# Ledger of designs, part 7: VH-VL binders against Protein-tyrosine-phosphatase MKP1 (MKP1)

Target 1, 143 residues: Protein-tyrosine-phosphatase MKP1 (MKP1), of Arabidopsis thaliana (Mouse-ear cress) (q9c5s1r149to291)
Amino acid sequence: ECSKVADHIYVGGDAVAKDKSILKNNGITHILNCVGFICPEYFKSDFCYRSLWLQDSPSEDITSILYDVFDYFEDVREQSGRIFVHCCQGVSRSTSLVIAYLMWREGQSFDDAFQYVKSARGIADPNMGFACQLLQCQKRVHA
Below, E stands for the ipSAE of ESMFold2; O stands for the ipSAE of ESMFold2 at other seeds; V2 stands for 0.75 times the mean of E and O plus 0.25 times the DockQ between their complexes.

## First folded at step 1 (VH-VL)

Design r9 (framework fv_remtolumab_arm2)
Fold by ESMFold2-Fast, scan of step 1:
Structure r9 (fold): chain C 143 residues (1-143), chain A 119 residues (1-119), chain B 107 residues (1-107)
Amino acid sequence: as target 1 above (143 residues)
Amino acid sequence: EVQLVQSGAEVKKPGSSVKVSCKASGGTFSRYAIGWVRQAPGQGLEWMGGIIPYFGTADYAQKFQGRVTITADESTTTAYMELSGLTSDDTAVYYCARLYYGDSWFDPWGQGTTVTVSS
Amino acid sequence: EIVLTQSPDFQSVTPKEKVTITCRASQSIGRSLHWYQQKPDQPPKLLIKYASQSFSGVPSRFSGSGSGTDFTLTINGLEAEDAGTYYCQQSSSWPFTFGPGTKVDIK
């Protein structure tokens, strides 16, 4: 369901995004909605939202947005907040962004970051294009 | 610095179609979405729809569905908005504007294209 | 769709006066509210993003506040070049919508 990946990062799908009780019980303060064309910001008065327009397609360019997403994750951490990152099913789009962040912040390889996320959320499975982009980022991400 | 340059003013007859272009320069074309907003004389701003050029995904405001088509050509870094079935109610200035990923504020804007529909 | 309303429709003020413009949403939009200034025969210009974050190059006299359904744009010490129409815009859900605008004139 709602998978804790780090102290300040949680991942899920639309079912969790619609469930205010689960979000509040996990101390969520911020929500990164990866599917703005599909899912609205359900609880705007209760959480701080940021929305992306990511297609779950190998052709989608996630590399171009990664540092902006990292800045957002860091801003939430600095505020002692907790962020819930979601797409439709919490399988590809949302998990790809979190995997990238762990690679950047912890200096992990793609394989290590992916296995770490997968251990917390068994259904995590970036599409092939996202996986390829993250492998490329492995060489360019600092820290 | 991203700049958007639009095609020139047009005068059209009722029932015809108009196609407005918006050429982007200065940034990565795939990094952002292009939105289209119109403004009738003396009126406010009205959202028409947008496109993510890299993927070719377009989304339209309900009011314009069936009449508007938004496309992009990555080779020329140009987005297009075609509006069909024109009536005098479509007389307006049409703007394109950039929407960055993760942000849904408009910057920069094109200079605007005046479309006049008259018999 | 989310409907935005603005108040007042029109305001004529003397230079140096404080101007307050409100924007109300038909449902909660969190902080996904942006403010624009439009001068005659020009495209809109972004002033404030996400309710309260000033855009680069915007004079410090412009500030924004609010969350949920009620938002305010303040011009603290109106100057002659600030005459124009001000629009709020929500980005909480598709379709994006704009407020009807507030026209600010100098007396």
Scores: ipSAE 0.006, ipTM 0.540, lowest interface PAE 12.5, mean pLDDT 84

Design u1 (framework fv_unasnemab)
Fold by ESMFold2-Fast, scan of step 1:
Structure u1 (fold): chain C 143 residues (1-143), chain A 124 residues (1-124), chain B 107 residues (1-107)
Amino acid sequence: as target 1 above (143 residues)
Amino acid sequence: EVQLVESGGGLVQPGRSLRLSCTASGFTFSDHYMDWVRQAPGKGLEWVAEIRNKANSYTTYYAESVKGRFTISRDDSKSIVYLQMNSLRTEDTALYYCARGYYDFWSGYYMDVWGKGTTVTVSS
Amino acid sequence: DIQMTQSPSSVSASVGDRVTITCRASQSISSYLNWYQQKPGKAPKLLIYAASSLQSGVPSRFSGSGSGTDFTLTISSLQPEDFASYFCQQSYSTPLTFGGGTKVEME
């Protein structure tokens, strides 16, 4: 349910986002809420939050926000923190951001990063538009 | 140019049903979320329901006061959003506005275009 | 549900006055707060979105500020066309909720 994707990154849905015990048990310190319009910042006194308003739509431009997301992930890592990234079910929006980060940080292709995330979280499935955007970002990462 | 026109309002008795329509023109209707907001005579604004676009699976959201009684739907081919109102109560009496939802990643969600509204009166 | 408390419920003012309206959320909504103007017999009009962003076509005398739970709408120099009701609205989570409104009326 709460999937470890990297040493400092965990992915899940709203069910985990509402469960303080699961979050504490996994040592989560920071939360990236990809669906601020739908889900509130449930435990502001216990975790550091950053909220985004991402539509699970092929027309949503995730490329324009990737730099800020990567900076946030790196800040959490440098503080020895652990970040929980979530959307409604942890299928498209949250997983797309994590896939992009792995491509950027590890120099992986989209398919390699996606397969890695999918091996950690079987339901991971970016929408077609997000997948196409990340495939185009791949040219820059590998160039 | 950009326009929303509500219709279907009227006088109905408690317990009856009524269907409101909102016809959009002048923009790409299928890209937008659509909302219904009501205003009781002399009162403030109350959000009623929202329907998302096809890319978001036409997901719907409702205010607790109408959940289970009202159904929002849309027909992108006709650029119409509907509000089916069942089991009407006297407290549902209001002017019903149709509003266009605009979502921007950095700025969040807001309703930038509103129709003139259609009046629903629920009275015995 | 997130409750929005607006104050004052009404304010009497004269043309040229500086008018401030406040809105308080029952929990933090970051900057996801919109302001609408409604003139008698008319539909609401978007003035400000994301707490401080001025909608195109809205006069610069309107400004918004705040984040978290406390927000303010300011009209720097009230004009005759500004006598209207004003509503805040949170878009942080569904259900969307409005403040009770503030009526700006002629003194």
Scores: ipSAE 0.006, ipTM 0.563, lowest interface PAE 12.4, mean pLDDT 87

Design u10 (framework fv_unasnemab)
Fold by ESMFold2-Fast, scan of step 1:
Structure u10 (fold): chain C 143 residues (1-143), chain A 123 residues (1-123), chain B 107 residues (1-107)
Amino acid sequence: as target 1 above (143 residues)
Amino acid sequence: EVQLVESGGGLVQPGRSLRLSCTASGFTFSSYAMSWVRQAPGKGLEWVAFIRSKAYGGTTYYAESVKGRFTISRDDSKSIVYLQMNSLRTEDTALYYCTRGLWFGELSYMDVWGKGTTVTVSS
Amino acid sequence: DIQMTQSPSSVSASVGDRVTITCRASQSIYSYLNWYQQKPGKAPKLLIYAASSLQSGVPSRFSGSGSGTDFTLTISSLQPEDFASYFCQQYYSTPLTFGGGTKVEME
């Protein structure tokens, strides 16, 4: 399912990423593909793509890319665009990046941002390593 | 407030080159995709070229009629988008508009337009 | 490429008239359609985006409707400043394509 988690941010999995009609019907203009090694940029002529190669593994380092992702989300927002953020299932990788963004932008704690995203997308569940990294980054992303 | 100003047009002979410039002011130029749209005398609007922001790879797209002859580029430090026109043909005669898209990349409604610069290709 | 067919190519109208302009896409573009106004000697101005949303500063007498392949721009009560050319444009996919234009002229 394509879940609206903020005014300009939508989250889903590969099934939605493959469906041009669902993306267009939701007004999506930009796509952040978190799984470039698995999923191609399906509709390059129709959407603006940015692809990341994130494994859903506790050892994957997401902190090094957070500011680049935040810049992308902010750029889309400033253009009045809508971004669809996806991984394979829309459970861990995509939701972790959105949680981090809300922590940074809204000054929320990890737990508050996570519960907010979970209320919009019930299956949201960052893996242990991502959760630990975001908890460690709390002070940096809020400063 | 928000403004686009085209320049560089003129009278040029077939086969020659011309470079158009479009200077932006009043907004964060580097965040926007930019396009060139032309209008031949008495005709409608024709999209010519499009360039994404550098954040999205600075990818360029062209109308089939100008591929291989025209090159769109940008200089974000100066807030200028360019259109280099080579091997000009009489059918390239038109008023050339610089436009700003609302979205990054190809999905765009053109919310800001310059006044245009006239290119006349004639012997 | 998505072809945009616009009709009529011209229409003669008087102040106070209701004017309707139609645009048809060669394939479904959902609501990814814009309408522009171009006054003589001036650059185009965005009137309506996403088929039916009025751009800020545009008078309420302008309205857009339609979805899929068939779209309409309506001017409910034509004013002197509305004598101009009107163009539809799809932004569903590249290349971006415009309709042929409709000239609304005084008669």
Scores: ipSAE 0.000, ipTM 0.527, lowest interface PAE 13.7, mean pLDDT 85

Design u11 (framework fv_unasnemab; at its last look DockQ between E and O 0.05; V2 from the best seeds 0.00; counts 0 for: pae E 15.2 > 2, placed apart)
Fold by ESMFold2 at other seeds, look of step 2:
Structure u11 (fold): chain C 143 residues (1-143), chain A 122 residues (1-122), chain B 107 residues (1-107)
Amino acid sequence: as target 1 above (143 residues)
Amino acid sequence: EVQLVESGGGLVQPGRSLRLSCTASGFTFSDAWMDWVRQAPGKGLEWVAEIRSKANSYATYYAESVKGRFTISRDDSKSIVYLQMNSLRTEDTALYYCTTDRYYGSRYMDVWGKGTTVTVSS
Amino acid sequence: DIQMTQSPSSVSASVGDRVTITCRASQSVSSYLNWYQQKPGKAPKLLIYAASNLQSGVPSRFSGSGSGTDFTLTISSLQPEDFASYFCQQGYSTPLTFGGGTKVEME
């Protein structure tokens, strides 16, 4: 259930977020908790946490935070860390942020990045609003 | 240039208090986890305390040997971390290093100060 | 608390020798094991993080290996500047703990 999407990026749900052994065995150093209003920071003494307050709603604006998230992913990569990105089920919010990162970092289209993430985590399914937002900002995130 | 400068060490009697300071520069201090590590004369290294970043609600952690006597704190506006040392004992005599994890979650200390010496004797 | 047992406590060696230092954890620390070098009168310097990754600027004669409970630091060909003390440190869980150190000294 802990899905490796890139050398430094892992995706999953709350079940993995609360299992220290899985996190440690995958070399996780940082956690991006997309649902800080629901899920606590389970292992504050062992991992570095950053929490976001994202609703799984078509009206939630994710584009406003993308470059802050990209900077955070790059900071983790530069220090040779591994980040676990999660929401409740690891389906929409967390996968949307990772898709956006791949679009930005690798220059992939939304469709290609989505298929790449879905091949690593078959239940990946951004809500329609997130998908539309990423399609609309495709030229903005491509370097 | 990343730099940590400790101060506040000195000679004190058992039971007294000292406050150590560590001034940081050259990095984003507010994102960093900050640690104190000590080394008694002729001995190895002992981790003492840690304070996490604002993103971790400034959580603090202590070695059992100092718990209840030492308090770590930080002032992000001044880029300073403090170690308040109360009820000092002779076994607290050591060189105290300020360290940082420049990228949180890595749990290693990549930047060290030169240390400040604390001597506790009667 | 995770105890770190480091051996040997000292090594007498000559320039050009291969030196191996071991570190054992009382329970698994996965790959979260770091190595430091400390010369007299100086602060410790990070050599290797996460078992096997060389810190920037560290010579390639240093290498680290191991996972779980057993770890090694190897200096493939000892140089005059490598006479120092070496410490392992687990970064797996609080409290962070160090090994007792290994002094590498001239034979």
Scores: ipSAE 0.007, ipTM 0.537, lowest interface PAE 13.9, mean pLDDT 87
Fold by ESMFold2, look of step 2:
Structure u11 (fold): chain C 143 residues (1-143), chain A 122 residues (1-122), chain B 107 residues (1-107)
Amino acid sequence: as target 1 above (143 residues)
Amino acid sequence: EVQLVESGGGLVQPGRSLRLSCTASGFTFSDAWMDWVRQAPGKGLEWVAEIRSKANSYATYYAESVKGRFTISRDDSKSIVYLQMNSLRTEDTALYYCTTDRYYGSRYMDVWGKGTTVTVSS
Amino acid sequence: DIQMTQSPSSVSASVGDRVTITCRASQSVSSYLNWYQQKPGKAPKLLIYAASNLQSGVPSRFSGSGSGTDFTLTISSLQPEDFASYFCQQGYSTPLTFGGGTKVEME
């Protein structure tokens, strides 16, 4: 399923990423592919793609790329575009990046941002390592 | 338990037609992409056809060797996939498998039926 | 369009041996390469998808590697139930295509 999390942010898995009709019906203009080593850019002529190579592993470091991802989300918002953020199942990697963005953009705690994303996409479940990293980011911001 | 059961195979003469059926159970059929794969006796595997879900407007795709002769279709209310085979040739002789197709990482077939045999001979 | 060349066509091996099977694509398929096991009289069974991901229930002695055009399936310590035929399949582009197969048999 394609889940609307914010005015400009939609989240889902590979099944939605492969479906041009769903993407077009939701007004998607940009795609952030978290699993570029697995999923190709299915519709390069129709959408603007950015690809990342994230493993769904507690040892994967997502904090090093967060501000580049935030800049991309902001660029899409400033263009009045809509970005579809996906991984394989839309559970851990893609939702973790969106949670981080809400923490940064809206000033939300990890818990509040997670519950907000989970209310829009009930299967959202960042792995323990991603959750730990986002909690550590929250602590640094509130020093 | 996920199951796929093929039927409708048999012995037919070249130029004739045959319709295969694949009955699915144990999963949400309407969300699934479905494929046919064949294997000639003692030979390797050859992908034949694919039909996608309602969310993908039931798009169909065919191997070049069968385009214009074979038609894949589905009935979501009955959880059945069909393969209509027209203008059969001796090289179509094979065991025909029905498969489920998932797109989590790559195109792969994770569930296979036992197959139904089609023999095309005069 | 994408031709898959699988090597060797057969291998004789003993229980406990390390077995490697290679698959070469005629053009890049990225990581979209799958491996199947087929025992006589049975349907193929998915072992590995997307080059290196083990399907649920597949023993850890099976591993896959590679990207682009060159891929390898490895059985680290062959067991009696592993004598079978193995096929690679590219999932990159329709038409989906399979390698010619590798028969792993007891010596």
Scores: ipSAE 0.006, ipTM 0.505, lowest interface PAE 15.2, mean pLDDT 85
Fold by ESMFold2-Fast, scan of step 1:
Parts: sequence; C-alpha cells; structure tokens
Structure u11 (fold): chain C 143 residues (1-143), chain A 122 residues (1-122), chain B 107 residues (1-107)
Amino acid sequence: as target 1 above (143 residues)
Amino acid sequence: EVQLVESGGGLVQPGRSLRLSCTASGFTFSDAWMDWVRQAPGKGLEWVAEIRSKANSYATYYAESVKGRFTISRDDSKSIVYLQMNSLRTEDTALYYCTTDRYYGSRYMDVWGKGTTVTVSS
Amino acid sequence: DIQMTQSPSSVSASVGDRVTITCRASQSVSSYLNWYQQKPGKAPKLLIYAASNLQSGVPSRFSGSGSGTDFTLTISSLQPEDFASYFCQQGYSTPLTFGGGTKVEME
C-alpha cells in the first residue's frame, strides 16, 4: 500500500514500486529504492531514482547515510516533488529512513516520529538495530 | 529573460548527417531536462528526444522513429543542447524545436525556441 | 506508447462561441495532460498543465477538465486571437506524445 507520511514523502513496498499507476496517481516524481540489490529501478524513464543497498538486519549501518538521504528529501521538497521510499514490504528499511527524517526536520523524538509514521502506515516496524540507531540519532539531532 | 535559440537546420540529402544546436539563457540550464520536438510541414507535434540533468546521470531517451540514428547531448558549461541527426530520411523533414521538460509538474513544456528547419530532399 | 486521439481535427467558429476540444488517451494518463496553442508561424504556447491548471498569463476563458483517459479543453467565449491550432500532450509515460491537433478557424 502507498502511505502518505508527509506532503512530499510516501512509503510502500515492492508491490507499489512495480505499480506505475499508483505512483503517478500520487504525484510521485522521485523514488528512493532501499533494496537496489533485490529490486530494479522499474520505471527508469518516468521517475528519478536513487538506490541504496540496505539489509534488513540489526547490524546494518543506516546512520552513515542519513544526512545524504535528508539532503535528497529536502532537494525534492524544494522543487515541489514527491518521493516514494520503498523496500520489500515497507516495514523496516524504508520506514526507518523516514522516521529519521521526521526526527531531524520536525525536531521530534524517536517515539513521536515512529508513532506518527505508524499512524499513516500501520505495519511500520523498524528492526531493533535500526531503532537503537535512531535513538542515538535523537540525542545528536536534538542536541 | 528566458530564451531558447535553435540553429543548424538546412537542406540535406537523404542518408547524410546534420547537427542542431540550442542555446539556453535566463534559467539554470544545468538542472533542466531538455527536449527536441519536431513538426512536419502542416502536421502536428512529435516528441523526438530528451536529455536529463547531471542528477539523473545525463540519461537520454528517444522516440522509436529516430532511435539509433539521432543522438542528443548537452554542454552545461555553454548552456547548449545538441541533436546529432544521422542517416536522415525524407520523413525527418520538419521544423525542430528545443524545449524544456518540467518533470516536477506534469512534464509540460513551458519554454520553446522558434525552431530551426530541416529539409531532407534529393 | 500512449496514443493521444484529438477531436475534432478542425472546427469553424465565430467570435463569442463556446469551443470544446477533446483528447482521449489509449490508456490512463491520470492528470498528466497538458494543452498548447499554436498560431501560424509561431512556436507552441503552454495553456494548461496537469489537466486543469491555467498557465500564468493565459486568459480565464480557457479551461481544462478530465482525468484518466478523457480530457476537454474549453474556450468559453472565443476571441479573435483564439483562432489557432490546439494540441494535447501526455506527460505520464515516456515517450511523451501529442494529440493530432485541432484547428479552430473563423466561420
């Protein structure tokens, strides 16, 4: 399902990533593919793609890419674009990046940002390692 | 003052080559997606080719009718987009327009040059 | 490729008339539909983008409607400067494609 989390951010899984109609109907201009080693850039001629190679594992380091992702989200927002962020199911990898962005941009705690995302997408559930990294980011972002 | 100025058109025999140029001014050319659209005498508009920005790896796309024969390229330092036309056919005869692709909207084309005429004839 | 069918090919009209031009896509293009006006010897001019949004500087007598496969451009009260050709264009899928055009001529 394609979940609107912010004016310019939508989250989903591979099923939505394969559905051009859903993407276009939601005004998507950019796609952040969190699973480039699994999913190709399905509609390369019709969307702007950026691909990441994130494992849904507690040991995966998402903190090292967060500010690059934030810059990407902000660039698209400033151009009045909309980003669709996806992984395989839209549960952990994609939602973790969006939660981090809301913490950074809105000055929210991890819990507040997570509950906000979960209200838009009920299946949102960062793995334990991602949750720990986001809690660490809470201290840095709100410092 | 936003402008696009095409040049390079002319009369050319079938099978020959011709290169068109389009010089842009008044906007941030390096961020823009640039397109060529043609119009045969008395006919409608046909999208020909597109080149995207550096952020999109300068990706290029072509209409099936010109694929393999035409090459679109750009020089961001000079704000110029080019269309290299090889193996020209009589059906390539048209007025060639340079225009922008506004991707962040409905891919509308809001800036157009006045065009350069290409006539392919024996 | 998405085919755009435009109708009518030409229409004769008088100043003050309501003119309606239709555009049909071979598959859904959502709201990624744009309209252009072209006067003799001139480049096309954007009139309407994203099906219903009036481009800055375009008179309010022009309006667009529709979504999916069926779209309409309406000129509510034709003026002398509106005698021109009109083209629709889909921005949903590459390659970008145009309708065949409609020539609005003086009756």
Scores: ipSAE 0.526, ipTM 0.852, lowest interface PAE 2.5, mean pLDDT 91
ESMFold2 (binder alone), look of step 2: mean pLDDT 93; pTM 0.939

Design u12 (framework fv_unasnemab)
Fold by ESMFold2-Fast, scan of step 1:
Structure u12 (fold): chain C 143 residues (1-143), chain A 125 residues (1-125), chain B 107 residues (1-107)
Amino acid sequence: as target 1 above (143 residues)
Amino acid sequence: EVQLVESGGGLVQPGRSLRLSCTASGFTFSDYWMDWVRQAPGKGLEWVAEIRNKAYSYTTYYAESVKGRFTISRDDSKSIVYLQMNSLRTEDTALYYCARGKYDYVWGSYRMDVWGKGTTVTVSS
Amino acid sequence: DIQMTQSPSSVSASVGDRVTITCRASQDISSYLNWYQQKPGKAPKLLIYAASTLQSGVPSRFSGSGSGTDFTLTISSLQPEDFASYFCQQSYNYPLTFGGGTKVEME
């Protein structure tokens, strides 16, 4: 399932990433592939791709790439584009990046941003390490 | 061939500094994470520090025993990873290995698949 | 920190023997465990990663098993070149930690 999280942000897994009709029907212009080492850029001539190599492991430092990802989301938004963010299942890696963006962009707490994403995509479940890192980001903003 | 060559070790007094270097060849250095692992004489392996690649913003991690004293860095243009060791203690005496960190595409697991021969650091008065 | 406990600390064995080394993590590390071999005066060599995946070029007599907290390295038929020290290492969380090692000695 292709889940709309914001006007310019959609989240899904590899099944949606392989489906050009779903992507076109949702007006997708850009794709952020969080699993470039597993999934190829299926439709290079149809969409603008950016690929990341994120391990779905508590030891992965997601905090280090957040501002680069935020800049990309903002660039797409300013172009009036729509971005599809995906990993293998759309459960942890892709949803963690979107949760972080909502926390930063809207000033939401981790819990509020997570519940919002989960309401749009019921399977959203950041791994423990990602959740901990995002909670640390929240503490610095609210300190 | 894929190689890692460490240098910069030696005998040094407590409280002094040393900088270790590890020169890589035979692979695309900038794609890999790099680790330092040490081994005290007759003892086991102890992980010291790690530096990730550009895609991961060159993030660094340290063992608690060295945090605040050691700094890991890299120069991708020269294919070198460094370990700056400050405020050295007798317990830092060890053979220091440089290791290449490899990410497995299928499992997503991290492993050190290529190691250098090591460079010896002796901290004594 | 995740503590890695290896047993035994040493084992005496003969060529052709089956050797089993165990490694226990202080918490669940899923399958994020590596095994290394170190011969006297040499750097460590990766044998197994992801608990059970054999590194390219490593003989099939080596195998790894386990998940969660309990892991095993098995050498099905010990060869002369296998007399060495063996170390487990978790890659689940920082700091990365090694087991204390197991020395496999000639009987």
Scores: ipSAE 0.000, ipTM 0.526, lowest interface PAE 15.6, mean pLDDT 86

Design u2 (framework fv_unasnemab)
Fold by ESMFold2-Fast, scan of step 1:
Structure u2 (fold): chain C 143 residues (1-143), chain A 123 residues (1-123), chain B 107 residues (1-107)
Amino acid sequence: as target 1 above (143 residues)
Amino acid sequence: EVQLVESGGGLVQPGRSLRLSCTASGFTFGDYAMDWVRQAPGKGLEWVAEIRSKAYGGTTYYAESVKGRFTISRDDSKSIVYLQMNSLRTEDTALYYCTRDRWGYSYYYMDVWGKGTTVTVSS
Amino acid sequence: DIQMTQSPSSVSASVGDRVTITCRASQSISRYLNWYQQKPGKAPKLLIYAASSLQSGVPSRFSGSGSGTDFTLTISSLQPEDFASYFCQQSYSYPLTFGGGTKVEME
């Protein structure tokens, strides 16, 4: 349910986002809420929140926010924090951002990053539009 | 060039309401979170409320001392942030500052402040 | 709520002195700590954000340090225009909270 993808990154859905005990037990300090228009910031006095309004739609532009998200993930890592990234089910929106980060930070291909995330969280499945955007980003990251 | 101008302060009796306004100029208002911070005579700073930009959900936050009585709102078309103050108490007497809060992914801080508007709650 | 304890409440100093102000958070706030300066009759002015980043236009004699729960603001060589009140503020979680302030006054 709450999947550890990297030392400082955890992924899940709304069920985990609502569960303070799971978040605290995993040492979470920061939360990236990808669905601010659906899910509120449940524990805003306990965690550092940032909220995005991402539609789970092939037409949603995630490319424009990737660098901001990468900066946030790196900031959390440098502070020895742990970030929980979530959408409604932790399938497409949240996993797409984490896949992009691994591609950028580790120099991984989309396929390698996706399989890595999927091995940690079996339901990970970026929508077709997100996958296409990440494949385009792969060309820039590797070049 | 970048400015915040507060207005709407005054003398008001306990239990009454007052609405503060803050007009912004010289920057893209809709991209920033906006805050209200108050300072009682001779005292320190107390954060009151914040409203995030629409891109970050337009979410509102309040200090416990004002929760349920004060409402922060914004009109991006006019570049104005408001603070509606209901059920005023003598403890709400303060100089009220409007601040621009840089809200992004890394850090947030209040980099622009208005001169403030004075609210006095007394009989 | 995160309590911000600032010390000292006041300090008397002379031009050229090194002044250090301390701020302690009741729980870890990483580096989400800002410092503001307020002169009598004026609005506060941002000096430092992210614990140690100097705001543009602020003299280099001001510096910030710390992480977690313990933070310091240092003025390496006090100038006449530095006699003011100083406030720390955490931006880690809501509600946002300020320290009680430190008044730096002429000896």
Scores: ipSAE 0.017, ipTM 0.662, lowest interface PAE 8.2, mean pLDDT 87

Design u3 (framework fv_unasnemab)
Fold by ESMFold2-Fast, scan of step 1:
Structure u3 (fold): chain C 143 residues (1-143), chain A 123 residues (1-123), chain B 107 residues (1-107)
Amino acid sequence: as target 1 above (143 residues)
Amino acid sequence: EVQLVESGGGLVQPGRSLRLSCTASGFTFSDYYMDWVRQAPGKGLEWVAEISNKANSYTTYYAESVKGRFTISRDDSKSIVYLQMNSLRTEDTALYYCTRVSYYGSGIYMDVWGKGTTVTVSS
Amino acid sequence: DIQMTQSPSSVSASVGDRVTITCRASQSISTYLNWYQQKPGKAPKLLIYDASSLQSGVPSRFSGSGSGTDFTLTISSLQPEDFASYFCQQSYRTPLTFGGGTKVEME
């Protein structure tokens, strides 16, 4: 399942990342691969890729990469592109980055952004460490 | 002390099955991807299979030569990874190693290896 | 599948020599390359990961370099304990693949 979570952002797992037809049918132009160490950039000739090496572990520090990810999402938006963000299952890593982006861009609280993403993708469930980091990020973003 | 101990190897006839086990100790087993790598007598290393950790939902990967015949699985409560080998062929004869996959930055590597268990497939 | 071509298959060397082993990938693998050492009758041991990162406890005479398709393992001053087989391995995508190996033999 390829879930539209924002105007230019789609989320899924490796099954969608391997399916060129689903990606093209959804008008995807850019792909953010959160699991570059597991999944290759399957269709380099067809899409623009950026790969990250994120472990789905409470100990992984996602806050250090958030602004780089936000810059990438904004670059894609400025080009009128559509980005597909994926990890293995589209549950924790990819959804955490999108939740963070909505908090930053739309000024949403963690809870509001999480519920919004969950309404678009029911399996969205950031691990406890990511959730805690985003909650702390909320305090900084919202002053 | 971080350690991997393989068992279950032996002599088996073509077409039969064997199940290998690898018992882990000294680290948080459920956090790691685990691999099986084999080495035929006097030959090089061949990757066989990988199973992801609990956080990545136990996703499995296989070499083309074993796909459909071998199944990798794990039991995190016992710190054991298994390799179920069906429809064995003479070319499956090898020393089978269990390995732990670690990662740091952009590095993904097998940092811990067991001593291996020998599988001989012959009539 | 990504094919890893390793050369030479064997090299004869003396203690103190500089030994160079090369590994070539059939497609770009960025820096997702590891080097392992295997002594007779023993399991492989990780030497270098991410093309150039030295594993903890491995002597500094071992170094790795390269990116994309072409990689090199260098032993700057061969020691008696370094006579062994060496294997490269790509971790860029499954199936994971190893080079054919290089045996470093005493001259």
Scores: ipSAE 0.000, ipTM 0.535, lowest interface PAE 15.4, mean pLDDT 87

